# Designs tried in a protein design chat: VH-VL binders against Protein PLASTID MOVEMENT IMPAIRED 1 (PMI1). Part 18

Target 1, 154 residues: Protein PLASTID MOVEMENT IMPAIRED 1 (PMI1), of Arabidopsis thaliana (Mouse-ear cress) (q9c8e6r131to284)
Amino acid sequence: LVRIGMQKLSCLLSVEVVAAQNLPASMNGLRLGVCVRKKETKDGAVQTMPCRVSQGSADFEETLFIKCHVYYSPANGKGSPAKFEARPFLFYLFAVDAKELEFGRHVVDLSELIQESVEKMNYEGARVRQWDMNWGLSGKAKGGELALKLGFQI

## First folded at step 5 (VH-VL)

Design c28 (from pb1 with heavy chain I102T T103V I104L; framework fv_bermekimab)
Fold by ESMFold2-Fast, scan of step 5:
Structure c28 (fold): chain C 154 residues (1-154), chain A 123 residues (1-123), chain B 107 residues (1-107)
Amino acid sequence: as target 1 above (154 residues)
Amino acid sequence: QVQLVESGGGVVQPGRSLRLSCTASGFTFSSYGMHWVRQAPGKGLEWVAVISYDGSNKYYAESVKGRFTISRDNSKNILFLQMDSLRLEDTAVYYCARDQGTVLFGEYYMDVWGQGTLVTFSS
Amino acid sequence: DIQMTQSPSSVSASVGDRVTITCRASQGISSWLAWYQQKPGKAPKLLIYAASSLQSGVPSRFSGSGSGSDFTLTISSLQPEDFATYYCQQADSFPYTFGGGTKVEHK
């Protein structure tokens, strides 16, 4: 796609990985990690240090950063707001010692977070830079949840 | 090369008005949000106001809300701070600073700062 | 308003020392924190942004860490030019707020 009239934003996606919690007892003792990557490629993927499940939770308390670019058409002042090309990221929990296990995958489009922040800025004078995410897990972690806080820097 | 230069500070009397200016050079001024930050003698930094890249959005610290007005002239690369109803508590060095951010909104971190201009009150 | 509390307010140090400065936000600000250095009579300079990202041109002896409400600036081996006042600043919400500053002075 030819990006005539589009501009490029250099962005830093921040992912504060809080915890995987309310996990089944069968998960106790497993070492877990959280991976974040661009949806289309594993290149540049980042992940947390392994964290052991104890008492139904793995408290990562680690922030991950990914540099990327987001393309957009600027606002024109005639009631046409800025429009962003999709920039999806894939998030998932994994077991370090049991890589065959799947606990679900979640996609967040950074362009939608930027759009929301721009809209709040323009309409309400408030910035939304932290998005609290709480995702239900599947597979052997069914009933548990992954807590993250997302943000971005331009 | 990238430079911000403040001017317009001086000695004023309480209740009067003063307009500060900040002239930008070496970068595309119209692409960046701009901040005013002040520092009272011997005290810490206090954020005052911000203006978006196009001048459409403005935010103020509660201490100056209703008395100060931030504005900009992108054709001349100049940022302004109109200060009305000045109080002794407004005594400070006033810095203009460029937001690190973008054309969309520029309210992140301040990566380029001017030298500051002093606003004081006559006895 | 988000309150930013810095500690200590001053620290006496010698060249070669490891210096740590802490900053606490009154509410969670994720990683929306910057550190600035200010020398007497000069404008502040941005050192660290997004809690841990080193600004271009800043020496690698400076590092930032933390997320949520507790943050630390570390100078691994203090140099003569590092005697200055350091400020943290939150960029999570308006109004922006600075910590009270930490003066790093000669022992």
Scores: ipSAE 0.006, ipTM 0.507, lowest interface PAE 9.8, mean pLDDT 85

Design c31 (from pb1 with heavy chain G101T I102Y T103D; framework fv_bermekimab)
Fold by ESMFold2-Fast, scan of step 5:
Structure c31 (fold): chain C 154 residues (1-154), chain A 123 residues (1-123), chain B 107 residues (1-107)
Amino acid sequence: as target 1 above (154 residues)
Amino acid sequence: QVQLVESGGGVVQPGRSLRLSCTASGFTFSSYGMHWVRQAPGKGLEWVAVISYDGSNKYYAESVKGRFTISRDNSKNILFLQMDSLRLEDTAVYYCARDQTYDIFGEYYMDVWGQGTLVTFSS
Amino acid sequence: DIQMTQSPSSVSASVGDRVTITCRASQGISSWLAWYQQKPGKAPKLLIYAASSLQSGVPSRFSGSGSGSDFTLTISSLQPEDFATYYCQQADSFPYTFGGGTKVEHK
């Protein structure tokens, strides 16, 4: 892998797992977890403690942290803006006792969050440091949603 | 050697204008954002303004907004602060400082500072 | 504007002492905080950026910690050259703001 002319940023991705909510009644009593990992590798994956569905909701209220590196080509004085190499993360809900069940998978590219934060700082004078995410679930959890708050630190 | 040298400070009268300069050497000036920070004698630091590496983005402290203008000349490696409608409250040593990041990304901490230039008022 | 409250305003210490300086932001700033050292008649010097990252060339006795709104600068064993004024600075949003400073002076 050639990264000539690229600089490296050490980043800490934070994932505040709020809840899986508006779940069908058939899911009550099921224990759920949320997993976050780099899309390209299983190494360094993190997951929440199990949380039982009660009255259509599993309220995790847990923050996960993943250390990673993001590579970028710096901006130059000739008008080329900084360019960030993609850094995708995979998010998914799973059932602790029924891992064959799938509820959908969601990909977030950390480089896109970093780019948005840089752009807002440059144009509006304020850093974007947290992103609210609400994703529709599928399979047995169809009609429900997963609520997360994403952030990063360098 | 990386260096920033401020000039243009002096004694002024209220309501007048003054232009400060900061000459950079020893690094690729056009690749860095630049800041102005001031310090009244015996007081703490106050951030004044920032300009992006290419001059396209600028931000100011509320106390100077509309009166001060930050600009740069990348061909000459010079940063400027044009100060209009000067007030007694503008009395301070003015520092120029380089943004820590190589480009517009990110942290906007000040890793290289000049020696400062004093702006003061007569009587 | 984000207000940065620094404490104490001054601290008397001896060589070899552990010195702790705190900084509180009026709202959450994640890790967008730096610490600077300023000696009399000199320009400030960057010590710590991103709350806990040590600037190149700064001695390891300096360390930073904290996130959100509460931050700490620690000097584990004070040296003669460390008697100076220290400032925190938030870089979360414009305008950037500094703490009021903490003067570390001889006991």
Scores: ipSAE 0.006, ipTM 0.577, lowest interface PAE 10.5, mean pLDDT 86

Design c32 (from pb1 with heavy chain D99T Q100Y G101Y I102D T103I I104L F105T; framework fv_bermekimab)
Fold by ESMFold2-Fast, scan of step 5:
Structure c32 (fold): chain C 154 residues (1-154), chain A 123 residues (1-123), chain B 107 residues (1-107)
Amino acid sequence: as target 1 above (154 residues)
Amino acid sequence: QVQLVESGGGVVQPGRSLRLSCTASGFTFSSYGMHWVRQAPGKGLEWVAVISYDGSNKYYAESVKGRFTISRDNSKNILFLQMDSLRLEDTAVYYCARTYYDILTGEYYMDVWGQGTLVTFSS
Amino acid sequence: DIQMTQSPSSVSASVGDRVTITCRASQGISSWLAWYQQKPGKAPKLLIYAASSLQSGVPSRFSGSGSGSDFTLTISSLQPEDFATYYCQQADSFPYTFGGGTKVEHK
């Protein structure tokens, strides 16, 4: 159980949006964007500049930043790391000129990334601050992938 | 500059009450747990109480449980210790201290302390 | 409650001496131990946390070691500003408890 109660951290989530790639030919010419937001609210959502699909890819090469608070319970004195309240973020690709198109939605819980960082530091001695993410797209973009890199600062 | 400044100490009579305060500056007070630690003249350190970042959780040393109340006002960056039913055994310098937590390693400790405020008793 | 037994209660030393202070917990506390320095009339200052991690700004002559129930603070070459009282503190469970202190004094 939590001995001190929960505490609050100011976090900066960074999302390096690399590319949407291996897209079907029917996607060529569309302008795409990537949106990142807190799962529970559209307030404070951030998105990339539009990037046109050419030869099956849209190479965003843009980093998005989101400021947020993450709540946590301090570490148990018996070697257990801090426990963080879920902080889910929703990621999705959208078409600027065809907003009715859906390409799938992905949720990443920032609290799980922080927890993983604590665990790896304790055992591997390496600082893990960046995660390569690649997910398959759906709908008209089926067969394509969205590549991005996540990081955070506290 | 990260700083904690205690105040409110003084001379009291047994059985009376006294309220100590600790003013924080130079950091986001509302993000940290806070402690009170005391030290009787010529004696060692004794942990008194802790309060979570939002004031929802508290823990007390057995010697003060039921007599002391820890609280905080995050809008003013002030920590309080309300001391009721004071006893001669409560004579001490009272320090406030901040809880540091290293998220990556899971370690925690009291990294910043105030200068202390003295509580004594008159005849 | 976890009892912290600190020894010795005092040690007489000269500048340049190696000083070791021991702290024993009445039960296992993993690495959840901190060391503090206190000079007369001053607030305690954090020296070591997590049993062996040196706090930023603290001279490298201070080091901590141990895990479980036995811990040691070492000052490799005592300096004039190191004459003070040193305390260990467990952070494994509430209530937090301190050792009785070790006064490092002039010979």
Scores: ipSAE 0.000, ipTM 0.504, lowest interface PAE 12.7, mean pLDDT 83

Design c33 (from pb1 with heavy chain Q100T G101Y I102Y T103D F105L; framework fv_bermekimab)
Fold by ESMFold2-Fast, scan of step 5:
Structure c33 (fold): chain C 154 residues (1-154), chain A 123 residues (1-123), chain B 107 residues (1-107)
Amino acid sequence: as target 1 above (154 residues)
Amino acid sequence: QVQLVESGGGVVQPGRSLRLSCTASGFTFSSYGMHWVRQAPGKGLEWVAVISYDGSNKYYAESVKGRFTISRDNSKNILFLQMDSLRLEDTAVYYCARDTYYDILGEYYMDVWGQGTLVTFSS
Amino acid sequence: DIQMTQSPSSVSASVGDRVTITCRASQGISSWLAWYQQKPGKAPKLLIYAASSLQSGVPSRFSGSGSGSDFTLTISSLQPEDFATYYCQQADSFPYTFGGGTKVEHK
């Protein structure tokens, strides 16, 4: 009731964790994981199974799912578009046996993905349902990148 | 050993600014999220703000949003709280505290605390 | 904001007593709750995290239980050094919030 007057979308965020790649040779042998969570809360965080770095890459090839709600004000007949409340998610790579190491944090706002999908439906007749992401890593993994494919279902 | 020491508290006039510092020693400061928590005289604890290990993420209590700014200098092992537009309601002992995890999630619980620094007001 | 309601506000007890303190969240917080002890003139000390996990170095007479919105801190046999104020804290979402505190006093 704090969001009275808004509608609620039940969403399933899918994160296909492809790989951490082009890693420095010094990272070979480390076990890595990828974590995804809502930015504002630790409740419901999900992680991949650990994956060992071999020849500069950790090929996770695992899909993570997070259920959530996105709140929005419907479009009106006066030409005002639907307005979505921000729903940010935090993504990061971590080392299983060396949690003090950090490799950077990345934030994606699910509400912006939904807005883009709706806009493409209106102009191109098809919703975008998958986004390819490649993020540069930092710290001991500098020079490497994290490859993900994001999607959602409502 | 592990220690946090706050400084910068004192007597201030309403509407003015004050900068608090917290110096860390005995652990790898740059690996931990850090919190500010305050306690008004004779009252309970109130969470104020948190900053991630690298300074990229910051969150504030509603009562201080837009007036207080949390920051850190990892090269000097110092945490800061810049307090602008101070109000009588900001009268409290201010504690800095270390987050329980030094992994990238951080921002859970507070396992190491400083002794606190008092911020109070003149008429 | 998530409101944390702590009960009782004070309790009078004797050494050897079993002391129970409760904490209620205004909404579900899973197990994202910690308990702190604060002695007069001192900074708080973490006792229990994740609702039921005992912090290293904390005596086993302290225990925590609960999940969702209702939580309890129990001191099985009160010792002289346990006379203090106890606070719960939710770590589920920002802003973090503390309970109002429970003062454990000499009877």
Scores: ipSAE 0.000, ipTM 0.475, lowest interface PAE 19.9, mean pLDDT 85

Design c34 (from pb1 with heavy chain Q100E I102S T103L I104L; framework fv_bermekimab)
Fold by ESMFold2-Fast, scan of step 5:
Structure c34 (fold): chain C 154 residues (1-154), chain A 123 residues (1-123), chain B 107 residues (1-107)
Amino acid sequence: as target 1 above (154 residues)
Amino acid sequence: QVQLVESGGGVVQPGRSLRLSCTASGFTFSSYGMHWVRQAPGKGLEWVAVISYDGSNKYYAESVKGRFTISRDNSKNILFLQMDSLRLEDTAVYYCARDEGSLLFGEYYMDVWGQGTLVTFSS
Amino acid sequence: DIQMTQSPSSVSASVGDRVTITCRASQGISSWLAWYQQKPGKAPKLLIYAASSLQSGVPSRFSGSGSGSDFTLTISSLQPEDFATYYCQQADSFPYTFGGGTKVEHK
């Protein structure tokens, strides 16, 4: 793998896992966790501590951190902005004692968050610090959602 | 080779107007955001205004908002600061500066500065 | 507005000394901070950007550190040409704001 003409940016991805909420009554009592990893590899995956579903929710309120690198081509004098190589992360909910259950998967590309931060600075005069994510769940958790807050530091 | 040169400063009366210019050379002016920064005699640096590379976005310090207007002419490589309703507290050396960051994001940091042009008031 | 508090206002030092200047933001600004050097009668010169990245052409005796709200500029071994005033500047949001400056003077 050769990244000709690209530079490396050291990043810290922060994932505040708020809650899995509005879950069906059949989910009550299950212990859930949330896993975050690079899409292309299971190496370096991080996960929350298990949280038991009570009254339709599992309130994790835990922040996960992942150190990573994002590769980019610098901006050029022709008015072209910096170009970033995709850096996708996979997010999913899992049941600790029922690994056969699937609740859906979501992919977020960190490079797109970085690009949005640049665009917001130009239009709003402020760095975007946090992205609120709310994803619908599937399978036995259908009708529920997973709430996260994403951020990054350079 | 890369150079910014300010002009238009001088002695003015309170309430009058003055237009500052900053001429750029040695780089592609139209690709960079530009700032005005001022410094009162014996005091520190105070940020005044910024304009995006294409002139579509502008921001001002609260102290000058509504009185100063930043603009640019990319065909002539010139940055302007129109200063209306001038006050004694506007006495300062005015610098223009190019906004160039880490090459990751534009419009972060001021890597090239002009020599400054002095704006003062008659006694 | 983000307030930048710089300390000390002045420091007396000798050639060869290690000089440390601090800068505190009134709120978190990640790494969006620059350091500038200004000599009497001259325009400021960018030394450090993104809190810790050394600008091209700046001597390696200059270094920056910190993130969030607390930042430091260090000159590892002061040289005669380093007697100047130093400013920090946040680039997190508009309006951009500078610290009050630190004057590095001869002992």
Scores: ipSAE 0.024, ipTM 0.636, lowest interface PAE 6.8, mean pLDDT 87

Design c35 (from pb1 with heavy chain Q100E G101W I102S T103G I104L; framework fv_bermekimab)
Fold by ESMFold2-Fast, scan of step 5:
Structure c35 (fold): chain C 154 residues (1-154), chain A 123 residues (1-123), chain B 107 residues (1-107)
Amino acid sequence: as target 1 above (154 residues)
Amino acid sequence: QVQLVESGGGVVQPGRSLRLSCTASGFTFSSYGMHWVRQAPGKGLEWVAVISYDGSNKYYAESVKGRFTISRDNSKNILFLQMDSLRLEDTAVYYCARDEWSGLFGEYYMDVWGQGTLVTFSS
Amino acid sequence: DIQMTQSPSSVSASVGDRVTITCRASQGISSWLAWYQQKPGKAPKLLIYAASSLQSGVPSRFSGSGSGSDFTLTISSLQPEDFATYYCQQADSFPYTFGGGTKVEHK
């Protein structure tokens, strides 16, 4: 509501969904999907095509894109640095044929990825383009992991 | 009205020094990263240097590293380029340019440019 | 350093023509690419940033596309004020580098 003095940055979040792997044998044959959405709203949620678990893995190999805005306050000359409004995204694995199953939920704040990219550019002279994420799964998928690669464009 | 005005260009002899200035108006100068870009007569654009909004980070093109120093005075809204050990290959129009975003998003693209100041050499 | 190669070096065109300019990076630069327009005796003007985002105030006949190492600037219907030199620039890594420029000339 109160974004007075803040600037708006148009951003495209990219999510390369690699695989759900090392899954228990009881998961074989289930069709899985991965959903990404803004934490506070279902508007603009995206998900992968269903992928069937075979021999303990579901290899999605699909990239999802979400358009969003990130708000920030520019730095001032009196020592206050630039500040970013949090932009959290929710990630979760789901079973197409068994929607009652829950495998855990993971939150990534896009504003933190942007901050890391800027810091790496300033210290190393090169931008961070990709973040490798490997998250442990819970529930009936306990012991398995979800592998993603995140990026953004401005 | 956002404006950048370069000054300090002129005719110099090889091996000498020259200091360029760029005066900013119409925006919060201390919030933006700033660039120097040059263009030799009849040639393309060449990026020279950048300085972060607070002056803490600086990067240079290899051709000027060790000879040029970028600095800024945020209290006066002035960007500087100190050019030492000048060579004939430094002949160019020098532009100052504002980074597209303020603060930590900076040092990507150049959205506001000055008119340029010419640096040439006499025989 | 990342080298930026533009093609063609010049193109002769008439008002109303579709003009396409290409830019190739020697390494992958994601979408960290901008396009600038420069008229004789003037400073460059930012047209496109982040490979495909149109800068405010720039006519919609300009568009950018591409990612990774291959990029294109398109002018869908050339106007008299569009005769100029166009440059691409990578912002992926320091030092920043520009392409050699493409001059759009009258036929």
Scores: ipSAE 0.014, ipTM 0.604, lowest interface PAE 7.6, mean pLDDT 86

Design c4 (from pb1 with heavy chain I104F; framework fv_bermekimab)
Fold by ESMFold2-Fast, scan of step 5:
Parts: sequence; C-alpha cells; structure tokens
Structure c4 (fold): chain C 154 residues (1-154), chain A 123 residues (1-123), chain B 107 residues (1-107)
Amino acid sequence: as target 1 above (154 residues)
Amino acid sequence: QVQLVESGGGVVQPGRSLRLSCTASGFTFSSYGMHWVRQAPGKGLEWVAVISYDGSNKYYAESVKGRFTISRDNSKNILFLQMDSLRLEDTAVYYCARDQGITFFGEYYMDVWGQGTLVTFSS
Amino acid sequence: DIQMTQSPSSVSASVGDRVTITCRASQGISSWLAWYQQKPGKAPKLLIYAASSLQSGVPSRFSGSGSGSDFTLTISSLQPEDFATYYCQQADSFPYTFGGGTKVEHK
C-alpha cells in the first residue's frame, strides 16, 4: 500500500457554520442546511439543523465536528515540515424542502490546513488556529455567500 | 553517542556580558533546530531562545529579548548564546537542547539535552 | 504568551502508587505538549511528546493523555527511580512555556 512508512494523526475538524447571507429575496422562507463530509464517502457526514431564510439570511450559528485520520511522512530534520496525504472535505449548502437546488460545492483539504499551521509555526512562531472562510454561492443563491470558521485539533 | 556539552558559564557582575557555547556530537548538527533553556536555583524550567537549523530564524523569551543573541556555527557544530546586560534574574543553569526534528512536524520537542552550565553573580 | 499551570505543585506517594499530574494551558494547544522528568542535579529527560507519544527508551508505566487545554501525565505504578520533578511544556507557539513543575516525593 502507498501508506508504507506513513504515520497516522488523529484529528478533530471543527466547522463553525456562521450564516448564509446576502441571499436573493426569492430565497426567503426556504429552510437551509449545511453539510460537511469526507469527499470520498458519504459515511460520517454531518449537517446543521435546518435554518429558515429571513431577510436574505439564514443564521445557523452551529458548530459541526468530524473525527478523522490524516496520514503523513515525518519531517526530515532540516526544518521542513512533514508531508501529508490529502484529506479533502466537501462542504455544501442545501434546501431542506427543495433538494434539487444546487448552490455550489466547496472542497477544503484538511492536510493543507495542517500544513499551513505547521509552516506558520516554523516561520512566524505561532500556529494558525482558525480559518475564516467566505464562499460565494451559485444557482438560485447567486450573489449570496456562506460564512464558516474552520479549525482542527490533534 | 548523541551528545551536547555546554561551556562558558561562570561568575559575572551585573551589566556585564558572557558567551555560552554548546558543542554537539554524534548527529548531523546542521539538520536540527536548537534551544537554550535555563533554570534558576531551586526553580522551574524557563525557555530562553531557539534558532533554526540554518540560523535564519530566531525566537526569544520576552525576558531576554534585546539582551541575548542566539547563533550557531554549523561548520564547527557549535551553538552560542551571547548574553549582554546581565541581571541578577539571569542567575541559572543554562541548558542547550536539540529539537526532536525527526518526527511529526519537525522542530517541536527537546529530545537531547546537555548537562548545563552555571551562570552566577559575584557579591 | 501561553501560560501552563500544573497541579499539584507536589505529591507524596509510595512505590507502587498510581500518580496523576495535570497540566492546563491558558488557550487551546491541540496536542502540542511534552512532558519532561528532571532528577536532582540532572538535565531534563523527554518522556512524552505530542501529548501521548512515548519517547523511545521510556518505560511503559508512563503515559500521557489530553488535547486542547487539559492534559494528564500518569505513572501507573511508581518505581523508586520515578521520584523526581515533572514539567509540561507547550509547543504550539513561541515563546515555548513550561508548567511550574510537580515534585513527586516519598510519602
């Protein structure tokens, strides 16, 4: 297997779902949810509670947690950080009562967040603890955005 | 056979300078970050400074910033700590220590330590 | 700076006892924590790194646990050579900071 010589890091991904905002008036009254899952499988997917759009906004204010593993090759002793196997997560907004609607899909590779945190530590002396994400939505929600705050714990 | 040996400690007077050395053997010194950690008599450990494997990055504890300078000579396998404007609060055993470097994310934990060199003040 | 608080500052124990030492960080540090043992007159020795990984050559009676802000070092069955001072240390950000130490003393 490709994982020969790799080590395993236990991780908890945290996703603070802030809001879907600046939505078109046609979205008012819809119940929305946000789904987070490993890109390769629907197993272990987590979702927010439904939140109704009012005045162009659905304010979820809910944090989702996903436990996972990230595989890596240890650092080489020259100050270079470890190399990580990709660990992509898929994020998407959905309408509870109109599941045929698509608002776009976004992929975040947890291994890249870990790598960035490690590199910040090596070069700036402090790890990145939180990533503020703001993604433009598409389809019926075009012009709106999804606001999230990502973090991880190992 | 991996070893760190500190030297250069001694008795000083406040306001004077002192340079500590740490000689490394048994490993590829130029591949590892290095730390200085001190311990006042009867007190706990206090992290002092770190230097990257190539000497390009350095970080210091606030208590020593502007007074102490960490440096290294990779051709001779020696780590230095230049201590200027010494204060009574700098009285301590000074340890050099190696970043673990070979696991996880590289430079994070101190896996090899020297025996320490004592810096004291005359009365 | 991240402050590391150890409790207790000292513990009296007998050979064969289970000893638990706690370390609390003033902010989240994931698993970026090490435990060191220091015997009188000696340099510190790394016992545990990354909160729960046992350093090579360290007896299996030592174990570490925790993540985020609360961490524990456990000695499952105290041996005569384990009477020493133990320190936690965060490696999340510079400056690195140590806990105040816990002295494990004879009862």
Scores: ipSAE 0.396, ipTM 0.796, lowest interface PAE 3.1, mean pLDDT 89

